# Ledger of designs, part 2: VH-VL binders against q5qx64

Target 1, 184 residues: q5qx64
Amino acid sequence: MESESHWLWLFNTESGKLSVKLSDTDVFDTPYKPSQLVNIHFNEQMMDIEDATTFQIVSETLEAYPADKMPCAPQNAALNATAWCRFGRPQMPQSWHFQKSDISEWPLERRLCELNSGFDQGLFLILDTDDEFATCLLLSEGMQLSAIKSLRQYHVIKVTLNRLLPATVDLALSAQSNWGQQLA

## First folded at step 9 (VH-VL)

Design w4
Fold by OpenDDE, look of step 9:
Structure w4 (fold): chain C 184 residues (1-184), chain A 122 residues (1-122), chain B 107 residues (1-107)
Amino acid sequence: as target 1 above (184 residues)
Amino acid sequence: QIQLVQSGSELKKPGASVKVSCKASGYTFTDYYMQWVRQAPGQGLEWIGWINTNTGKPKYAEDFKGRFVFSLDTSVSTAYLQISSLKAEDTAVYFCARSGYRWFGKYAMDYWGQGTTVTVSS
Amino acid sequence: DIQMTQSPSFLSASVGDRVTITCRASQGISRYLAWYQQKPGQPPKLLIYAASTLQSGVPDRFSGSGSGTDYTLTISSLQAEDVAVYYCQQYYSTPLTFGGGTKVEIK
């Protein structure tokens, strides 16, 4: 899906909702609370080219995967990712919720990852990485972190790289590619 | 304003070492990666690697591992490139460049130093 | 490594002409692409990042488009000051790689 030039950010101070107006009849609501957001001192704001580009990049990334293997629609994930990139409050690392992986360095090209809490495993979109941390957006419908705590879909969490696991969907794609080459 | 100022031109003999400096100003030095790129005479741009200015962790292109070393002095917002065992083929203009933006534009290079010419000749 | 192939290597056009430069990646890079302008004796200057986002201060006659493996830099109306070598660069994966460059001249 391509971003339209007339998309608008909407923030309702009464309801505390951040939304994207896609058309006169189509408004997308993000799940984010005001406390999770910054620079939301507006009622209506035109989406800029940078936001549109972010949306397109994320959409393209997610659309590369089979729809039946993804726990969400690429458009919805992309809109929420774009919203977070624009308005998301920087997160403190919360790595203690997740089991350690054997990974010390994360390749740039891996845009998806999985995290395991010991209670559950979720698929995440990586919004940003450095040599220490990854900011991850939950794509799965939910993820249990503990007996009493859970993440909702599109929740954003920051973790150390050694918590990241390769996404199952990426491993599957790699396996298919290798098999194709062997048959050629 | 944001500026990257590099050290002056260098003339070296084969086997010698050179250290190029890149001083940053006008922004928080540790919030951006420093990229290093070289350009041989009449040639295109070649990525050498980057260094995380916050952690000091470098990443090198495979062809540059060993003789090329990135370092930092964060107290003066300066990045360094050291080249050891210089060869004639190392003759080039060397650029430092700041990686620009957050998220998906992170590794685009938005500000560049003026370049440092390193000439290696007998 | 991802190879970036630019075309053409050289182009000559008149002031006011529409100019198009193409960059093709050896694999999909999901719009992790930047365009740079380099004038003689100067460092490169960022024009576009994330395939289509115009860098602040860059004239709007410059635009970028594309997805997957194919990307395009367009100058809608070529100006005399646009004489330079243009480079594409992918930052989808390491190592970061540049295209071979396109030299743009005025007739």
Scores: ipSAE 0.717, ipTM 0.897, lowest interface PAE 1.0, mean pLDDT 93
Fold by ESMFold2, look of step 9:
Structure w4 (fold): chain C 184 residues (1-184), chain A 122 residues (1-122), chain B 107 residues (1-107)
Amino acid sequence: as target 1 above (184 residues)
Amino acid sequence: QIQLVQSGSELKKPGASVKVSCKASGYTFTDYYMQWVRQAPGQGLEWIGWINTNTGKPKYAEDFKGRFVFSLDTSVSTAYLQISSLKAEDTAVYFCARSGYRWFGKYAMDYWGQGTTVTVSS
Amino acid sequence: DIQMTQSPSFLSASVGDRVTITCRASQGISRYLAWYQQKPGQPPKLLIYAASTLQSGVPDRFSGSGSGTDYTLTISSLQAEDVAVYYCQQYYSTPLTFGGGTKVEIK
């Protein structure tokens, strides 16, 4: 596939749109509003090596899953994750829309999670986690949070660990692996 | 300038205890985990565990649970490793190391202390 | 636990040579991989994280590549000051684990 080395960040000051120019004819729009972003001092700026690394690691992480089990193309999630890691405004935790779980620790290798609002349950990529919080990017197409609020695809939210659920796709793959280890 | 300065070398008898300190400077101590790594004479590197410097919550590799205890004094930006009931096999250089930057480099170790030699002999 | 296997254990090369060191993980680690350089009597020094990202202040003759289980550290033109032991380390899952090391000498 083509390298990220030619990709450019674009910012349209009239619309407030942050985008990635992938080629002369291809522009990828991120969904983030200017109020969610920091460090925008350009109309056009080259991606750096750290941006390329973020894109590659997210792409490879998601490509490990069967395409029919993922609600989005890995490359689209990777572009938005790269944008957020580079330009996303630091967030305060916003756990109140999500039901609590018994979890107080999260395994480092668990890069996906689900959150449950009581209305919907969505699949998220974990961008960062520690022993208190997780920063999660929505992979599902959308998620109803309440009677009047929804979270849009690729939007990022920070929650306490006691909101995290194991991703259904990881549970299904673990079950298949366990069955494959059993003589049948 | 980011710097980790460890306490001096220790000579101990089997059964004794030792407490290694690691004083950080040049950055906000509670923003980065502290990790501990040891290296026996002539051997490779072995991860002992880490501690969240904001919450004080430790994580230990299985072989180090029990006798190895991490602690902090955030008022002086210092992490500690205490080893009790010392054995000859604990003879090693002990390093503290800071976790890396956010996101996908977070648990790489970007700055290291100079090391503290602990020698356990009869 | 993820085991990291480094090859070779020892390497002797001339100044100016291109040097490669290989690190293999016992399972996929999705580029959560760091490389360290350790000179005698010194602590390790981070060279590369996330498989390919060069740490600030590290000469650009060092580079990293790889994916899945197989990773490589390359020194494009070996210098006399590059004599050291090199370690890979995965941080995909706990416990964090290191390779056995590769000692690089000038012949």
Scores: ipSAE 0.654, ipTM 0.861, lowest interface PAE 1.8, mean pLDDT 90
Fold by ESMFold2, look of step 10:
Structure w4 (fold): chain C 184 residues (1-184), chain A 122 residues (1-122), chain B 107 residues (1-107)
Amino acid sequence: as target 1 above (184 residues)
Amino acid sequence: QIQLVQSGSELKKPGASVKVSCKASGYTFTDYYMQWVRQAPGQGLEWIGWINTNTGKPKYAEDFKGRFVFSLDTSVSTAYLQISSLKAEDTAVYFCARSGYRWFGKYAMDYWGQGTTVTVSS
Amino acid sequence: DIQMTQSPSFLSASVGDRVTITCRASQGISRYLAWYQQKPGQPPKLLIYAASTLQSGVPDRFSGSGSGTDYTLTISSLQAEDVAVYYCQQYYSTPLTFGGGTKVEIK
């Protein structure tokens, strides 16, 4: 119970901006609009142990990947994931933006996925799955969903499991492992 | 107060069936998965599987596929474990347990039933 | 399947002692780990989830730490009521699996 619990949530009542104070000189701004967040009634609040734990899990998950294969710093994704888990508004599924796959089940350990809109394909962190839906946070810098709509980095969308694709970074790591094994 | 109350102990012969009930109270039953765990006498804990209480879709550990069947009666907030073709090796305490925190604690088990002892002997 | 190995299987300590229990996973589980306490004749009780997050109502003398494959449960000052078997459990992947347990007794 020693790490990251000294960070503070900041909420600007005029702008509706949610941020994290990391130190006296370092503030991290989340990209979420007020309409995407629950009602926040404080200006400043300590992160609790659950927030610190969320940050640690997401950081460790993403740090398992080579930095040059990831579209973002793991710590930035972890801060935004922590903010969303604490303050994000529940979402309705929005699967119609994405092309269907032949997947009907998703392994619990697969924490990354890709979604394909027909216009673009993005890498996502899976925040939650059940037997019907996945809640996904965009790691890619942006993703066009339609001719007139796009999804911004770190924004969250909920989809049915039959929209999920295996992440390319996971396929590449699996192939490297298989090659190394088969060449020995 | 969150509570899981299981049915009473059972003494069975090999080849019989048993149905263990687990009645939940103090929370919205369909918001949390129900898990099943067994503990043979003097042994550790073994995961049997879970059931999505909203959809009724089960997931079983491989060793428990076939004879072990989960079911629900959501009108009375009750989960069931049925074991058919009982074997002596099925002798154990069977626990129901509720899944926990939604995000990254979802499959930890935060509340447990008192356990149901099933004894299978000739 | 992910195998969970607990150490030690048994320990005996005095009231007030610091107790540590180790749990090792056969592969990385990214902090998807819970600790349970099971007192004699009772069901398990959740102590810690997500490796380090204390469940509501659990005394502060319990703490969890670790990452990757290696995790630790610590009881900072053992009390008489802490006589129990302690289990770790991973929920990184299915099937969910438990450690073999650590029986803690008072000398």
Scores: ipSAE 0.645, ipTM 0.858, lowest interface PAE 1.8, mean pLDDT 90
Fold by OpenDDE, look of step 12:
Structure w4 (fold): chain C 184 residues (1-184), chain A 122 residues (1-122), chain B 107 residues (1-107)
Amino acid sequence: as target 1 above (184 residues)
Amino acid sequence: QIQLVQSGSELKKPGASVKVSCKASGYTFTDYYMQWVRQAPGQGLEWIGWINTNTGKPKYAEDFKGRFVFSLDTSVSTAYLQISSLKAEDTAVYFCARSGYRWFGKYAMDYWGQGTTVTVSS
Amino acid sequence: DIQMTQSPSFLSASVGDRVTITCRASQGISRYLAWYQQKPGQPPKLLIYAASTLQSGVPDRFSGSGSGTDYTLTISSLQAEDVAVYYCQQYYSTPLTFGGGTKVEIK
């Protein structure tokens, strides 16, 4: 993969696709619709350092987890996360889809979370947080919200913090770490 | 031009209180966290905590809980740090600093106030 | 809390020299690391964030690298104006923590 510094954002007005040109032969398509995006009035533009930074951090964050425990490739998730961070339209909260958790505040170091709709539970990457809301990127292949509604992978949703659940993968890692420390 | 301007130096006695102000300009005040950092004479940097300028919710480092209180006056784009029951060990330069734009870098402090010297002496 | 171990604490080099400062976190911090420069009587100045992203306006002789627990600040060609104390800082988790600082002087 070429350096992020050479990557290009591509927006096709005809197809409505936002893509990342990674190389002359490698183009990554995001799943986002034009209606989900802002500031997409371009055909081609270079990724800036902020985009590259986001990609690098997200990639490293996701790569820290065992591949078999992740429902997506870190690179794909990172690219979509980067795309959303750059072009994603601010979302209105949709907390009503999800069951409440006992969480009152979310720790900074927890970059992943799970949400439970009562129909399904999905793994999400947190793209943004404040004291009230979290903007989350679905990493799972899909998530059923209701009998008739489902989220697709990399869908972005905003929810109140009290809907966030600790990610199973994080709990597992923490348990391993604690066990290791106890054995040391 | 983004600027953080802090209040002037303070000389206080032990047990007294001090309130340091940090006035922001050149950007939307409520879009960024305000960080507070102190530096004792000849020492390194120590994070005190932050305040969400939109919600007003503060977060303190454990060592600073209780006597250190963050507050805001959004009408004048100003953040405040109040220290009560001052101790000699509170003698330091106190900095306010803005966090970055994006979430993944938002806690990097890109703009700093000039610092406020608080001296606590009997 | 995440401890940041910075080394060396003191560095003396000549103008034009390549200077390297290291910072080690007590646990992985996934590039949530910033580097600051502080000159006497001044507030810290952000040099690098996200481990390797150069802050706008900062000379390109400054660079950052690293991942996991180990990070490095490099000055490719030390200049007289670079005399300062440099700090690393993690913002992976709260509390945010700084390294102990590296004082850089010119021989």
Scores: ipSAE 0.832, ipTM 0.927, lowest interface PAE 0.6, mean pLDDT 94

## First folded at step 13 (VH-VL)

Design a4
Fold by ESMFold2, look of step 13:
Structure a4 (fold): chain C 184 residues (1-184), chain A 122 residues (1-122), chain B 107 residues (1-107)
Amino acid sequence: as target 1 above (184 residues)
Amino acid sequence: QIQLVQSGSELKKPGASVKVSCKASGYTFTDYYMQWVRQAPGQGLEWIGWINTNTGKPKYAEDFKGRFVFSLDTSVSTAYLQISSLKAEDTAVYFCARSGYRWFGKYAMDYWGQGTTVTVSS
Amino acid sequence: DIQMTQSPSFLSASVGDRVTITCRASQGISRYLAWYQQKPGQPPKLLIYAASILQSGVPDRFSGSGSGTDYTLTISSLQAEDVAVYYCQQYYSTPLTFGGGTKVEIK
C-alpha cells in the first residue's frame, strides 16, 4: 500500500488526538498521547513528500517478512512510524527496563530488533540508530516492562545498543540462507 | 552558516604520512557524524568511512582499515584524517562531509568541505 | 558490498531537454539512496535523499524516484548551470557506496 496524494493529518485540539484521514470515510487514529508529541498548531494539514516517503520505506521494509511472522499489519506500523517521525518528541533513554545483551555493534541494515525486560520480550522496528542508541517502535501487541508498567503497541522507546537482541525472524532467515550448512 | 574548512594541499613522497584537518563551524559539532570521501584524479567518489563526533568511534571501509585513521578535537570542532605509509595510489582529493538528517536521510552528506589534494610522487 | 551502476556514463543534451539518469543497486536498498551533483572544481552537493526527497535549496526541476534496486534522477528542463557529474549513493548498509557517475554536458 502506498500513501495517497490526498492523505491528511488531523489533530483534535480538544482531545489532543492525532489521526490520518485516508479517505472521506476512513480515518486512522494514532495511539500517541499529547505528552509524547510536539506542539501541533493545525486541525488539518496535508501529508508532505517526506511523510509519504517514510510511509513507503516502512511499509516496504515490513512487507519483506512473511505476514504470519509479523504481529501487525505493515501499513498500520508505517502510519504510526510516519506520525512519530513527524510529530514525536525526542526521548531520553529508558534502558533500565531491559536486560543487557552482548551486542557490541549493530549493523545498519538490521531494521528490526527485540528487547527483553525480564518480564516479556517484544519485537521492535528501529526508527533510528547510531553507535550509542536505538529509537524503537513496538510492533508486538504489548510488552510488560516491570511488575506495574507496560509498553503499548506502536509506542516508542529509546535504549542503548547493549539492550538490543537480534530479531528472531532475522535469525531464522540467516539460518535458512546459510550455504553449505547441514540441518540435523 | 554551516562551513567545513579543510587544510591545504599536500605534496608527499611514498612512505610519508599526512594529516588532513576539517574544521566545522555554524552548528553543534557533536550532533552530526563526520564522513570522509576521496576522489582520485579523473575518477569517481569513494567512501573511506565516518566517525561519531560525540563518542569518537570510527567506522572504516575495509580497504581503508589500517593506514587510515580518523580522530577528533571536539574543543575546536575539528576532525582529522591521518594517512600513514603513503602510496602513489593515495593521490586524490580528500573530502570531509557532514551526515545531517534524522530517520531516512541520516547518512546522506548534506555539507562538504572544499577538499584537500594529496599528491604522492617521488 | 552493494555495487551501484549508473547509466549513462555520459550524456549531452540541449537546454530545455528532459534528462533521466538511472542507478541500479546490486541488491535492494529500500530507498536509502542519495543523489549528488558535482560541478567542475567543486565538492559534491546533495540534491536528493531517501530516493525522492529534494534537499532544501535545490531547484524543483530535479526529482528522484525508484524502489528496490532501480532508481532514477530526472531533470525536467536542463539548464546550462546543470553541467556537472551526478552520483548516486546508497546508505542502506556499510560500506556506503557510490555509482560511477554520469557526466552531463550541453550540446
Scores: ipSAE 0.652, ipTM 0.860, lowest interface PAE 1.8, mean pLDDT 90
Fold by OpenDDE, look of step 14:
Structure a4 (fold): chain C 184 residues (1-184), chain A 122 residues (1-122), chain B 107 residues (1-107)
Amino acid sequence: as target 1 above (184 residues)
Amino acid sequence: QIQLVQSGSELKKPGASVKVSCKASGYTFTDYYMQWVRQAPGQGLEWIGWINTNTGKPKYAEDFKGRFVFSLDTSVSTAYLQISSLKAEDTAVYFCARSGYRWFGKYAMDYWGQGTTVTVSS
Amino acid sequence: DIQMTQSPSFLSASVGDRVTITCRASQGISRYLAWYQQKPGQPPKLLIYAASILQSGVPDRFSGSGSGTDYTLTISSLQAEDVAVYYCQQYYSTPLTFGGGTKVEIK
């Protein structure tokens, strides 16, 4: 994979697709609709250092987890996360879809969370938090919200913090760390 | 121009209280966290905590819980740090600082007040 | 809490020299790292955030690099006005923590 400094944002006005040109032969398509995006005034634009850094941070975060425990490739998630951070339209909270948790404060270091709709539970990457809300990107392949509504992978949703659940993968890692300390 | 202007130096006795103000200008006050950092004479930087200027929700470092209280007056774009039951070890320069809002830049402090010297002496 | 260890604590170099300051976190902080410059009698000034992004208005002789636990601030060509104490700071988790600082002087 070429350096992020050479990556290009591509927006096709006809198809409404936002893509990332990673190389001459490799183009990554984001699933986001034009209605979900803002500040797109280009057909082609170089990825800036902030975008590249976002990608690196997200990639590093996700790569810390065992691949078999993650429902998506870190690179794909990172690219979509980067796209959303750069071009995503601010979301209105939609907390009503999800069950309440006992969480009143979310640790900053927890970048993953789970949300439960009562129909399904999904793994999310937290893109932003402000002590009241969390903007979350769905990492799971899909998530059923109701009998008639579902989320697609990489869908971004904003919810109140009291809807966040600790990610199972994080709990597992914490357990392993504690065990290691006990053995030391 | 973005500016954070803090209140003037304070000389207090042990057991007294002090309230430092930080007035923001040049940006939307409620769109950023206000951070508080102190620096004892000849020492490094120590994070006290932050306050969400929109919700008013504070977060304190453990060592600062109790005697340190953040507050806001959004009508004048001002954040406050109140320290009660002052001790000699509270002698320091206290800074307010704005933190960013982006995921990767969040809580990096991009604009700082000039600092407020608080001296606690008998 | 995440401990930030800076090295060296003191650095003396000549104008034009390449200067390197390192910061090591007690655990991975995923590039949630900032570098600050503080001159005497002044507040800290943000130089770099997200480990490698140069803050607007900061000279390009400053650069940051690193990932995981190890990070570096580099001044490619030290200038007289660069005399200051430099701090790293992680904002990966609370409490936010600073390194101990590196005092940079000119010979």
Scores: ipSAE 0.847, ipTM 0.931, lowest interface PAE 0.6, mean pLDDT 94

